# Ledger of designs, part 10: VH-VL binders against Cytosine-containing mismatch-binding protein 1 (cmb1)

Target 1, 199 residues: Cytosine-containing mismatch-binding protein 1 (cmb1), of Schizosaccharomyces pombe (q10241)
Amino acid sequence: MVFAIRIRQFHTTLVSAEKNGLQKLIPPRLKTIWNQMLVETKGAGNGPERFEMIRQKYKALTADEIQKYKNKLQEQFDAEKKRFMETLRSFTPTEIDSENRRRSKEAHSTGSRYYRLRHPDVPKKPSSAFILFYKELRNNPKLRQELGIPEAISTLVEETQNASKAWKELAEDKKKPFIDKSKALKEQYDKFMKEAGFR
Below, E stands for the ipSAE of ESMFold2; O stands for the ipSAE of OpenDDE; V2 stands for 0.75 times the mean of E and O plus 0.25 times the DockQ between their complexes.

## First folded at step 6 (VH-VL)

Design p1 (from a3 with heavy chain Y105W W107Y; framework fv_denrakibart; at its last look DockQ between E and O 0.01; V2 from the best seeds 0.00; counts 0 for: pae E 8.2 > 2, placed apart)
Fold by ESMFold2, look of step 7:
Structure p1 (fold): chain C 199 residues (1-199), chain A 121 residues (1-121), chain B 113 residues (1-113)
Amino acid sequence: as target 1 above (199 residues)
Amino acid sequence: EVQLVQSGAEVKKPGESLKISCKGSGYSFTDYWIGWVRQMPGKGLEWMGIIDPSDSYTRYSPSFQGQVTISADKSISTAYLQWSSLKASDTAMYYCARFGDYLTWSYFDYWGQGTLVTVSS
Amino acid sequence: DIVMTQSPDSLAVSLGERATINCKSSQSVLYSDNNQNYLAWYQQKPGQPPKLLIYWASTRESGVPDRFSGSGSGTDFTLTISSLQAEDVAVYYCQQYYSTPLTFGQGTKVEIK
């Protein structure tokens, strides 16, 4: 009984503390130089005069100073990203999915966006409709001909940009086969995740 | 932790077949393309080709088209490079490497440790 | 094929000094619609596989010291090591990923003077 009591208390404490931290967890974002300068001038005022000072300071930056800012911001972002990923790994996929549902519900009720979290070790969700279209396009000469895509395209950039442009211009009824297939694959993915215990 | 672990060094004779492997771990294997790069003794890096493990779509460098076969077995997160008939000029270090972007052509963000292939009489 | 040409083929630099490596492509690797240069830099130390340093011409990979910087656009690119350390002795390669075949420069050997 002592053994069971100590295990139960440990699990309860761990889950509660980590779940509270999960609710506040936000993916790190690479800050802009402007945002960093706002931080550096905090307390110099909060009106148009402060923003004018920042504008003047920004315009006076040399190329070397701009690069120094970029380097600093990148290193800060890398460190934040590492900690963020470590924190995510301390939660189960089920806990992360539950938090994502909570965030989604709150976002819809407020008309706002939310930061969706993904466990680093769980398989990616199945391909989106666009990804299915892109793979079909690159493997299907008839489709490329129908959509007016040149067969002589050889650059990586042109291949991906042609796919994106073609998808954007595609009529909704022609998008539907890909949307339907993506939906069916998601249903199969959801079933697999449930059976594997990731959900 | 993303890792690409390659099969061990090989000593072969001309005319023999060979299949070397590259096992990916710590990421979703089918989300990222795998490329193969040759480095001849004392020489630079040569791209051989790439594969999307999700559907086995491949692109070969013209210099290697018809000389090697690139394949993958996604059920065991492994990519392969194989020769049906080795030549002495195939003596080199062979690296597998992963694209840094999981949807498109990209730079190589993670590299295997290399497989030394020696082909001599 | 896009030919990548590095200069110099080798250089010797005193510890703490600046090393500069140039890379020129035979065609532009800048895609104007997204304003991205499809160029990467790799470091290969003796007996080791290559390691990514820089991608998109100027973006440093995670964990790479800030003494490494990339610059340039279109056809002309530069890798700079602002203060050479002993562990930076390696061969450095540029690589384009704008079009297939993917191609590397011939390499630049950096050593201590």
Scores: ipSAE 0.012, ipTM 0.515, lowest interface PAE 8.2, mean pLDDT 82
Fold by ESMFold2-Fast, scan of step 6:
Formats: C-alpha cells, sequence, structure tokens
Structure p1 (fold): chain C 199 residues (1-199), chain A 121 residues (1-121), chain B 113 residues (1-113)
C-alpha cells in the first residue's frame, strides 16, 4: 500500500529538532513575581533556604518595583504567546493530531494531565444561524428591547426559551444575515477540512 | 478527552493584583461556558461567575460582582480569574469548571485541578 | 437567591450499608415546560477537585458506579449510595443550575464507621 504521506526518514536534523519542539510545546502562562523568583532561584540552596530567600526578597519590593516586574513579565508572556502560535503554524494539523495522540497515551500511562494542541488556522466548527442570533441577542440590549425580551433574565432556561421563541417569530429578511453568516462559516470549514485531508 | 488545566499555586501580599488561568483542551473551547468556584480552607463550594469564551459574555454571583474579573482568550483556549487588590480573605482553592452550553444551561461536567491562592502579610 | 441545604452535615456508614443524603432548595428547581429538575450532585475526595456524579436530579454521569442514584423533584432531593465502598469516603454537594447565582449545598461528609 502506497500512501501520499510525509516520509519522515528523509527529514534533516533541523526537521527533527523542530519536531522535538512540538513534543515539549505547551501554551504559555503569565507568570507572577513569586513564580518568576522560584524560577530564578532554581538550584540555589535547599528547599527551606530557597523559600526563605524568596520570601525576604519578595517582601522587600516597593510598589514601583512590583509594577516594573509585572510589566516585564507581561512582555515576556506576549512574546511567548506569539512564538507559541508561530510554532503551531509551522506544523501541519496532522502532525499536531499525532502529537496529541502521543500525549494522550503518555498521560494514561503516567496518570498525569496534558495540554492538547490546536492548529491556529483550523477553523472552528460552524455555528448554526440560531446560535449566532442567540449570542447577538445576549450582547445587544436594543435588539432585546425591539423583540420584547427583558434586559436580564435570572432563570437560565427561560433565557434560552425567550431567544428560541423570538427566532421562530423573526421575519425571514431579519433571519437572513444570520443564515448567510452560518452558511459562509460552514463553507469555509468544509473547504479547510477537505484541503487538510480530514474529509 | 476533555481536560481543564489550571495555573500553579500563588503566594501574594494583601493589596497585590493576581491573574490565574484555566486552559481547556479536548473540546471546542468556545462551545462551553467556563465557571469559577471558590473553596475556602475547610469550607464548601461557592460559585463566583461564568464566561462564554466565544463573546466574553459574563455572569457573576452578586457576592463577587466588582470583586473579581473573569475573562478569556479564545486564541489559546484559556479563561482567567483576576483580582485588582487581594485581601487575606481571598485565601482559598479556586477551581475552574466547564459549564453546559448556551442552549442547555447545564451542570459542571469537568473540573480543573484547582489553584491554591495564599494571601498573607 | 436559591438556598441549598443538605442534611446531615456528616454521617458514618458501615461498609456495604446504605448511605442517604438529603438536599432541599428554598425554591423549586423544576422547570414545568420540560419537566426537568436543574439539580446536580458532586463528589469531592480529600485533595481532589469535585467530580460530577448525577445531573438532572437522577441521571448518572458516564463511568459513575450504579450504586449511586439520585431522586426527588421540585425542592426535595436525595442522593443514595446503596452499598458504601471504601473509595466513597468523600464530601458530597448538591447544586442547582435553575437560576443565577448558581448555588451549592454546604456539603455532607461521608465516613466509614
Amino acid sequence: as target 1 above (199 residues)
Amino acid sequence: EVQLVQSGAEVKKPGESLKISCKGSGYSFTDYWIGWVRQMPGKGLEWMGIIDPSDSYTRYSPSFQGQVTISADKSISTAYLQWSSLKASDTAMYYCARFGDYLTWSYFDYWGQGTLVTVSS
Amino acid sequence: DIVMTQSPDSLAVSLGERATINCKSSQSVLYSDNNQNYLAWYQQKPGQPPKLLIYWASTRESGVPDRFSGSGSGTDFTLTISSLQAEDVAVYYCQQYYSTPLTFGQGTKVEIK
């Protein structure tokens, strides 16, 4: 059997290094000053000594020093997020799916949790016209007023019922923008899935 | 396989700001609400609020309205809980949990492992 | 706000015996149009996050042993563990999702006698 698939045996050392980057790739998180001090003091003293050193250093910070530190950590986070997204784009959706399967099997073997990756260019499963309308309605007080729906409803099931009834009673010309948007999203999704070989 | 992975434990001083995270994976992140639940040491569960990551629509418990901000970044499937000024009484375990969908308004079916926040002088 | 009250606060049950936990809501959580009770039960073991056991008052979550059952309607609900096992030692919470704010019971601690 001959498949039109990537032939890994002909990959260079650079390609192998890039795949190793995928195996260790996790979404970035914004670090706190405490988290960063833990990182900066890794290997310095034993646990109790390190903890007390960090505690003293942390307590000594002025308000201005805290703000400067936070700004620096935000810049680092923004850069890491940009790099994370660029790294994901450098792999195919199929390669990311393979990595996710590896992570799942490893997690089951070790009893640990894992981060499942998603290719940033894979479009979201398309929303129905009603769902697009429902979400617009929640964020549009003027539209709610025009349709006779209260600004806020505490009973969660009644919120959905009001939206459902309003949608069913809505004139076809007013439904059309939501129907058209839903169709466009579905066509975009179907085209991507076919081109990516998922269909 | 649905998982919610939360940021690690935090130690803070009163008056400091803090932002903790909850990363969803194994499902379409924007199809479900994310809720935040507080558990004070030795106490029960308290709902703080929920967010729809697709449009950042939020609902808060009256007890937490104005005390915290819930946000989400759908590009990295992450929800956040933020304080502008922490108090010692904020010392607690904080859980994120997946809550229903916008049609069913259901229950918390998957929970994160929790983030312990300690606020002391 | 809908106030959820559990009873008892704690109970000790011998292995293999029946454990019964009650939950009362200050207002009905039954929606008449769909005849559904917006009530869930969670199990929390020490050092672990809560785990969903029962939703819609009586529907058992996938993977939850059949010794767990939920019953009741409107304002009065019961979680039953028909034959207590060692791994069932935990705090159990009821929760309404009928209206905001979402509210939990205070919890019931189940221990082995």
Scores: ipSAE 0.472, ipTM 0.737, lowest interface PAE 1.9, mean pLDDT 85
Fold by OpenDDE, look of step 7:
Structure p1 (fold): chain C 199 residues (1-199), chain A 121 residues (1-121), chain B 113 residues (1-113)
Amino acid sequence: as target 1 above (199 residues)
Amino acid sequence: EVQLVQSGAEVKKPGESLKISCKGSGYSFTDYWIGWVRQMPGKGLEWMGIIDPSDSYTRYSPSFQGQVTISADKSISTAYLQWSSLKASDTAMYYCARFGDYLTWSYFDYWGQGTLVTVSS
Amino acid sequence: DIVMTQSPDSLAVSLGERATINCKSSQSVLYSDNNQNYLAWYQQKPGQPPKLLIYWASTRESGVPDRFSGSGSGTDFTLTISSLQAEDVAVYYCQQYYSTPLTFGQGTKVEIK
C-alpha cells in the first residue's frame, strides 16, 4: 500500500471571520508547519504516537515541499490578516478602545495576556513628553552621559527606572523641547482624528 | 569503513520476477536512507526511489512508481529492489546509494558496486 | 520536475589544463531558510559506480583532491578541475536534491586532448 502522502491541501477553511463581535476578534498568527501538523493530527493517537507521526511526516518533506508549505501558510496568514483588518475597520475607534479596556480588565483579573486592538486607519497615539525623552535616551549616548545614566543597564526595568528618575530630576528648560514636541504631535493627532471623523 | 555491497549480476527473461539486494556495513544502517539509481547501458543516472530502513518509509520517482518495490530488512542491514515482472527495457545497471545526511533528503555519499540486470528473450 | 542540463556534453582538455563543466537547473535549488544550494557533483569512471565529489554546490567531499571545486548558486553551477590529471577521465554528473524526483544532469564526458 503505497501510502501516497496526499499532501492534502489542508484547505484551512478560513472560518470566514463572520462579523463576530469585537470581543471575539483575535489577531491572526503565522503558523509553522509543525503547528499545522499538530492541528491536522488532532485525534490521531496518543501524545507519543502523534508526535512520532508528525516527525515522520516532517522528515519526509523535501526542501521544495517545505518551502511550498511555508508559502501556503503565509498566504493563509495574509488572508486572515486582511480579514482581521477589515473587521476592525467596521468598528469605531471608540468601540475598539472600549473593548481594549474590557480586555485589559479581564487580563488583569486572570493574569492572562491580552491583545490590544488598533483601528487600522487610526494613527498611533502621540507619545508623551516622557516617552519622547526615553526614546532619545536610548538613542543618544551623549544625553545619557550628560544625565549620568550608565550605558550598560542590565534590564529593561532598570532602564525605565533610571529614565523616570532622570526625567523627574530634569530641569524644566530641558524638559521643554520634549513637552513642546509632544504637544505638537497631539495637536496633529487631534486634527487628524477630527478630519477623519473619528472624533 | 562504510560499504554497500550489492548482489551479483542477473540474467532473466521477460516476465520473470527479480529481487536484488544491497547490504550496508560500517555504519548504523537505520540512520541513513538508501536510494536506488538506474543506469541504462550508455545512459545517465536515474533516481528510482528511496527507503528509510528505520521504519521502511519509501518514496518513488513517478517514473518508477508501481514498476518496482523497494524494501529493507534492518535486522540484516539490507535494502532490496524487486520486480514482479521484468521487461526487456529493465536491462540496466542498478546502484544502491546512501544519503549523506541523517534522515533527510540529501546527496549520495556512498554507492554500491552496482548490479547488472540483463533481461532478454 | 527539475531538469538538470549540463554543458558541454563532452570536453577534451589537455593534461594540466583547466576543465570547466556547467550545470543549469530549470528552477532554483537554493533553499532560502538555510541559504544552501541542494546540488551535488559526481564522478563516474568506466565500469565504476558514481563517486561523490561536491555537495551543497561547493563543499568538497572528504578525500577529493583540491583541484576539484564547485561554484554557483540558484540555477547556475560550475564544476572546475583546475589542473586535469589522467585519472580525471570520467563522466561527471550534477544532481539536485531540492525536490522530488531527484534528478541528474545528462552527464559530461571529460577526456584528455
Scores: ipSAE 0.714, ipTM 0.926, lowest interface PAE 0.5, mean pLDDT 91
ESMFold2 (binder alone), look of step 7: mean pLDDT 94; pTM 0.956

Design p10 (from a3 with heavy chain S54D, light chain Y38F; framework fv_denrakibart; at its last look DockQ between E and O 0.01; V2 from the best seeds 0.00; counts 0 for: pae O 5.0 > 2, placed apart)
Fold by ESMFold2, look of step 7:
Structure p10 (fold): chain C 199 residues (1-199), chain A 121 residues (1-121), chain B 113 residues (1-113)
Amino acid sequence: as target 1 above (199 residues)
Amino acid sequence: EVQLVQSGAEVKKPGESLKISCKGSGYSFTDYWIGWVRQMPGKGLEWMGIIDPDDSYTRYSPSFQGQVTISADKSISTAYLQWSSLKASDTAMYYCARFGDYLTYSWFDYWGQGTLVTVSS
Amino acid sequence: DIVMTQSPDSLAVSLGERATINCKSSQSVLYSDNNQNFLAWYQQKPGQPPKLLIYWASTRESGVPDRFSGSGSGTDFTLTISSLQAEDVAVYYCQQYYSTPLTFGQGTKVEIK
């Protein structure tokens, strides 16, 4: 009886520590040189003195030093992004949704904003066949020429209407690749949602 | 709930580069365009350009073409506005905003909180 | 470029009274294929981002009080606040989304008289 109680307490502590790690998780941000210097001079002085020191160091940077800072910041960002994605993959979509609800409730009560998390392996909503066609059209000048679509368009309304008209007039065998792709995306999404316990 | 959260205020010198961010959440980030809007001190709103984050298809206002770069990293639901060389005249508040509809040019239904960029010697 | 011109630049209105803001576009923003006016209105309070009030010239965004209404067509548009409240003190912008570049009016500041 005592043995079972100790095992249960150990297990619940591990689960709590895992959720606490998720509670602190925020998306990475690419830092500026100023912000990096602020981190590097932490504790060097009080407010005005510290900021003036950073300002002087900023003025003194050569082009080579600026590039060195940029490379360092990019490497740190890439490493942090990798860890962030790995951490998110260690939680279930349900655990991430629960944390998002917690963040949302706290943000509403304080009137603040929060960082919503997305599991990296949850597929995006499936695009319709028309949306797939529109995206191919806007990125493919040769296809636009084949379909007689004007190159000079000043409005997105005309752009999407030209795509819609072209879609309506497109032969069924030319529509099929887009329809099949849309179906495949929907089937993949539905399979993931069922396996992950979503509806 | 839909949110756009922007990076914090920046104080810069002329000639410096800068990349500010806008993170979208509470919706499918790749299903909506993101636009950037400038508001200079004491002035109105000025559209800079838009991006479809799904494939990075962009359209720029002619007055900003070649002055800034709009980009996105859809894996972290983030859009960016970037200068290679800031000018004092770039001092302004910068907003990101989401289109209300994907298939039409549209109104901006949700706005970020803004990023104040100050450029001075 | 479609130029959006608002009038007046500022106005002061007593609490509970009607406020009227006009917006004129240099070209029609009425799209004949769907018979829609590609015009929106925004409210910007001090220290805040703009907030959408109205789109399609007359459609109120969800959560916007019914004292706000939009009207007009083609080149001439009006935002009306039927009974001004203290919290309506802001700058109001019209915006066309008919063509790029997307453009805003210069803004109209509304204050309590």
Scores: ipSAE 0.359, ipTM 0.709, lowest interface PAE 2.8, mean pLDDT 84
Fold by OpenDDE, look of step 7:
Structure p10 (fold): chain C 199 residues (1-199), chain A 121 residues (1-121), chain B 113 residues (1-113)
Amino acid sequence: as target 1 above (199 residues)
Amino acid sequence: EVQLVQSGAEVKKPGESLKISCKGSGYSFTDYWIGWVRQMPGKGLEWMGIIDPDDSYTRYSPSFQGQVTISADKSISTAYLQWSSLKASDTAMYYCARFGDYLTYSWFDYWGQGTLVTVSS
Amino acid sequence: DIVMTQSPDSLAVSLGERATINCKSSQSVLYSDNNQNFLAWYQQKPGQPPKLLIYWASTRESGVPDRFSGSGSGTDFTLTISSLQAEDVAVYYCQQYYSTPLTFGQGTKVEIK
């Protein structure tokens, strides 16, 4: 009876450790030459002095040297990105979604920005009929004209409002192609998720 | 999660030596500088000095130069603040803190919980 | 040494109202070449270590509520709490990292009326 309790504690600790890993997972950022030079100028004087030193160092670089720095930074980023993606693959889409919800909630409460995590092997969620319509509206001047929507460059908010209004006023027969397409995409997505064992 | 954990409160007499510690975890300890900040009872924050744990580069505030020694052991991710001979005036809260950017004079993004040092006869 | 002076020393503000704290440096902490101000703001609650709020004078630290904002340049800086909350009762410090020694303001105590 004592052996069964120890196995349950190990599973809870492993699940807790795994959850902790996802919470700490941050997408990598491409470092700048400035970041590299900061490392190289470690121990230099005050902030402005160090900035000036870095500035002078940068000015002294040849185009080839700059490119070498950039290439190195890119390689590092790519390596980190690969690790990041591999780490993500170790989690289920459900776990990732749960984490995204947590992050979103926290971000909303604090006003901070968060990065939404995506499983690298999971396709994008299918677009709704409205989103498909909105995309078409952006790329189809004839449709805009037909719907009486100005072609003038408007703000994103205005565009969204116009699109929403247009969608609401759109005849059902005109909505049908977008609805059908959205349904088809969803079915494909669901099938994929099932076959892939994600659901 | 990034954490700095400091050693516990100290009660000492004048003339005694003291070494307090600050252990970093949840990040690469050698990538960030550690600073020490004094806060006397009911007073503001005073920067004492900083150390780069990677090479033990140290810089002190003029006010604390020769009064304390800052050191680090990167093998155990720990920074230290030490006195050879304490004074009553050393009674204060002492914080370790990590610089927010890499290897520069900067802001402090993470702080230890503080170590209270009381020096009394 | 760069001397940081905050004003006021103490501020009592009603809940939901704006709190404004000023910080002046004895010399400019602006680096003109990249237009960066070497200034940070901290919050310290009773019995707790300081918490970073703002760096580069106006950049909010991750997890800091959007009601906190930093502004200013050169020698004059301001921390603003747009709508004071109960949890915002604390002492606030500005700090320059333009040159060593690093220096803090004397602190501003924010209380609820």
Scores: ipSAE 0.023, ipTM 0.566, lowest interface PAE 5.0, mean pLDDT 86
Fold by ESMFold2-Fast, scan of step 6:
Structure p10 (fold): chain C 199 residues (1-199), chain A 121 residues (1-121), chain B 113 residues (1-113)
Amino acid sequence: as target 1 above (199 residues)
Amino acid sequence: EVQLVQSGAEVKKPGESLKISCKGSGYSFTDYWIGWVRQMPGKGLEWMGIIDPDDSYTRYSPSFQGQVTISADKSISTAYLQWSSLKASDTAMYYCARFGDYLTYSWFDYWGQGTLVTVSS
Amino acid sequence: DIVMTQSPDSLAVSLGERATINCKSSQSVLYSDNNQNFLAWYQQKPGQPPKLLIYWASTRESGVPDRFSGSGSGTDFTLTISSLQAEDVAVYYCQQYYSTPLTFGQGTKVEIK
């Protein structure tokens, strides 16, 4: 009886520890030099004297020292981002969705903010062929010229209308690459969702 | 709940480079533009530019074209505003805001809390 | 560029009274094909970011109190607060999203008398 109670408590602790790893996970943020100096001086007095010390150190930095510092912070950020992605990959999409539901419910109850997690390997919801064409058109001056569309239309609603008109009038063989890509993206999405048990 | 969380206040010297961030949560980050708006001390709102995080397509105000770079990293739902060389005249509050979906070219419906940038010698 | 001009620059109104803010665009922001005005209104309280109140000139954003209303078309727009409350003390901005660059009015400061 006592042994069974100890085993149950051990099981509860292990499950809670695994879940806690996901509960606290937030994406990394690229730190500034000021932010990093606050971290580096932690424990050197958390008062006005510490902030004045940081202020003096910051002002004394040369251009070369600033660049070296920024490079170190970028490397740290890149490493943290890699670890963040690897941590997300260690959980299933279903586990991440459950955590997102918990976060949403907690945010609603407490009035607090939350970060919604996304599994790195879950493909983007498939775009229609028209949307793929529209986005290509925005970034392709040569395609715009071929279709008689001015570069960078300033009237924003006309940008969308010109793309819609061009798509409708586009030859079938010119539409095919966008239609094929849309179908391929949908097949990839459907396959993943089926394998993950979401469909 | 849709939220945009910006990086903290910055104190910089003229000539320094700076990159500030805007992190989106509670929605599909690639379905909406992110815009940047400047507010100089005691002044009104100035649009700087917008980005589609899905393909990194940008549009800039002519006043800010070539003066700043807007970028995004959709894998961590973050947009960035960057200066290569800050000037004292860049002292301002900088807001990011979600700007409609990419088809509708809409309005700014959710705003970050702002990042105060102070540039002084 | 479309220039947005607000009037007045500041307005003092007693609690419970009507506040009216005007916004004028240097060019029409009405798109004739869909008959929509590409005009929004924002509220900015001291120390806070702007908050969307109205879009399409007259459509109230979800969660915005009924006392806020937008009207107008083409080049002349109005934001009305039918019964000013203490929490309405703020600077109000109009904005066009018809054409790039996107432009804001200079702002109207609303204070309690």
Scores: ipSAE 0.502, ipTM 0.746, lowest interface PAE 1.9, mean pLDDT 85
ESMFold2 (binder alone), look of step 7: mean pLDDT 94; pTM 0.956

Design p11 (from a3 with light chain D33S N34Y Q36K; framework fv_denrakibart)
Fold by ESMFold2-Fast, scan of step 6:
Structure p11 (fold): chain C 199 residues (1-199), chain A 121 residues (1-121), chain B 113 residues (1-113)
Amino acid sequence: as target 1 above (199 residues)
Amino acid sequence: EVQLVQSGAEVKKPGESLKISCKGSGYSFTDYWIGWVRQMPGKGLEWMGIIDPSDSYTRYSPSFQGQVTISADKSISTAYLQWSSLKASDTAMYYCARFGDYLTYSWFDYWGQGTLVTVSS
Amino acid sequence: DIVMTQSPDSLAVSLGERATINCKSSQSVLYSSYNKNYLAWYQQKPGQPPKLLIYWASTRESGVPDRFSGSGSGTDFTLTISSLQAEDVAVYYCQQYYSTPLTFGQGTKVEIK
């Protein structure tokens, strides 16, 4: 029975079909006139002949005709992007996260890049204790002085490094306010996600 | 989805004050910084400053420190760029752009359409 | 301040041919510990705002055609358009985000021969 319950938990062809829809989902790309002409001339001669044909076609276009093509391609892109966003909204944030994990593992094994999907309606995760400390540090000259950090640093990299070092060395009782605030923000985020039906 | 919408073109006289706006939509406004970039007619891009809307922390280019004020109102997802006294040399296109924080990313990924400011006598 | 210098100021390239734009920083924008170059490339068409093409010197922004590629490290960077299209006529800017003030190159105008 327990075994049957465990197996039944994972026997959802509907969920699998929805996840399969996610596996090939990538953002649309705005096509250029060249891309469109390449599509329209597919099978018309070899590469050099096709390039010359496209060059001649482009040379023959008036400024108004070029703008007409650009407007049509922009309209198509806008429609495709709207459909892409609507498709993302049809999945839960958990399903999108699972797909991103799959893509990450696949990319790791092949040594290639992947496109990370993002649910349009999910807010950014709440700031960590370190990020809250970093923000306090940049706004608090007295805290910087107390921790031996210069008032102004010309490089953004040095600012990050000094903040990271200071955080790592900071006494636990001085970390607690940032840890507590981070925890409170995380609880607010989790409540939002649950109330919005995302968890 | 992510969009920055700027206020309309302005025509002003030298000595007048001006405040232009940049409204963010389609994302959590306080999770990203807003930068302001000037482009004088026929010239390149000049960074003016950035603001973190979550706490109104600002950082300015030395060339613009004291020349302009950058502010934000997170309750309406809007950033502002303000002059107390305009000069003819302020005639330019002004862009706002979304900027990540120093720990996550620090490039301008989305730009507003621009606000043309013309200052002439 | 880090000064960004582009070359050439203008470039005329035939359709389908390779376009190469160079960008030099007055000091290194490489963060060695993270092995990242704090350099971005933007495209600006007449009457439009700039559009992000590349960040971290070589990472293409989502939606940017693969004919655009960035390379280089430290102080010397290159933007390459492998096969120039009519749509690519624009001014291109490099930008460093290693240090404030954030600075842009003077721009390179790409036009068709």
Scores: ipSAE 0.127, ipTM 0.552, lowest interface PAE 4.8, mean pLDDT 82

Design p12 (framework fv_denrakibart)
Fold by ESMFold2-Fast, scan of step 6:
Structure p12 (fold): chain C 199 residues (1-199), chain A 123 residues (1-123), chain B 113 residues (1-113)
Amino acid sequence: as target 1 above (199 residues)
Amino acid sequence: EVQLVQSGAEVKKPGESLKISCKGSGYSFTDYWIGWVRQMPGKGLEWMGIIDPSDSYTRYSPSFQGQVTISADKSISTAYLQWSSLKASDTAMYYCARFGDYYLGTYSWFDYWGQGTLVTVSS
Amino acid sequence: DIVMTQSPDSLAVSLGERATINCKSSQSVLYSDNNQNYLAWYQQKPGQPPKLLIYWASTRESGVPDRFSGSGSGTDFTLTISSLQAEDVAVYYCQQYYSTPLTFGQGTKVEIK
């Protein structure tokens, strides 16, 4: 009991060691010529008239004018993205993972989603055995029938719960192919991470 | 970081085929579903369907089933919306949007949106 | 299909005043197992794609100003803008994600008086 308390306190302390700037960090957005033209034509006629006006304006642009506009918007985005990536690189992958765990925990407690940060130089982890099973289940009507899961799904929540229950009740020998596949993907991922020098 | 970039505006005649794209970047493309939403001129938002790029599993709104095809090519982080034969009534803005999280989140709302592709179908 | 109905269709509010938008679902979007309402709100400004404001009926998306709040449960939901600013002129949509097909309300246009 006291052992579990000590582990939780230690874990919480590690998470709280993250930097202040990391907690507020969110990705920049690229603006497009189309969206800029939509803004510039606000109040100009009804929806159909406005879409037609934008189409005509876009069509009237020469290739050179389009390229200059795109270049300006891209340069602004590239500068913002560069600063964002430099900020991420100033933190260790471990610090970013800790921030993501904090965001995940906060989201889980509120039932919400969150902006997941990714160290620019670290690839994403491979799918778990359950996720591989879940994907197979969605595309395999025969498997659904064998497990008593309806072919038609009405809610994503129900689908996830049906899959979770089926996985929990599935015999170990039928889980094995998914477990083996997940292990193989994890080994390939670990090899890549070691070769790239990520930790 | 997370961006969904759609292909440019299209002007087509009735009966022509069309395929528009939505390219994801700044995230693991196969970890999130991509949804397509139509907005007819001066009208509201209509969900058309969704795809999981990791296995190309699709679900369509009943009103769009058979009218369009949703596909994805995970090797280039791109989702597609396709018509075999366009109608004047297909004139609309089409948005792609990111939907769902297989790993640690719940599913179903749209957190990041593409800029939209205007499709005009007229003679 | 779950039908989402918003009211009013359009609303003119003076700067600094409260704006209230209602959304009604034809059946409950409250899931008993997790006691969550599968309802989101989006803001669409002229010429822009929709932007997520609120999910789970009352949770604000990161970066959304605190003047935006969502409330309600089951079939009746409200989006409130406590003090309208010029930048809030937009069409607002509710969306259920309880069942497929995913459905949106028809939208409420918010304008400055």
Scores: ipSAE 0.012, ipTM 0.525, lowest interface PAE 8.5, mean pLDDT 81

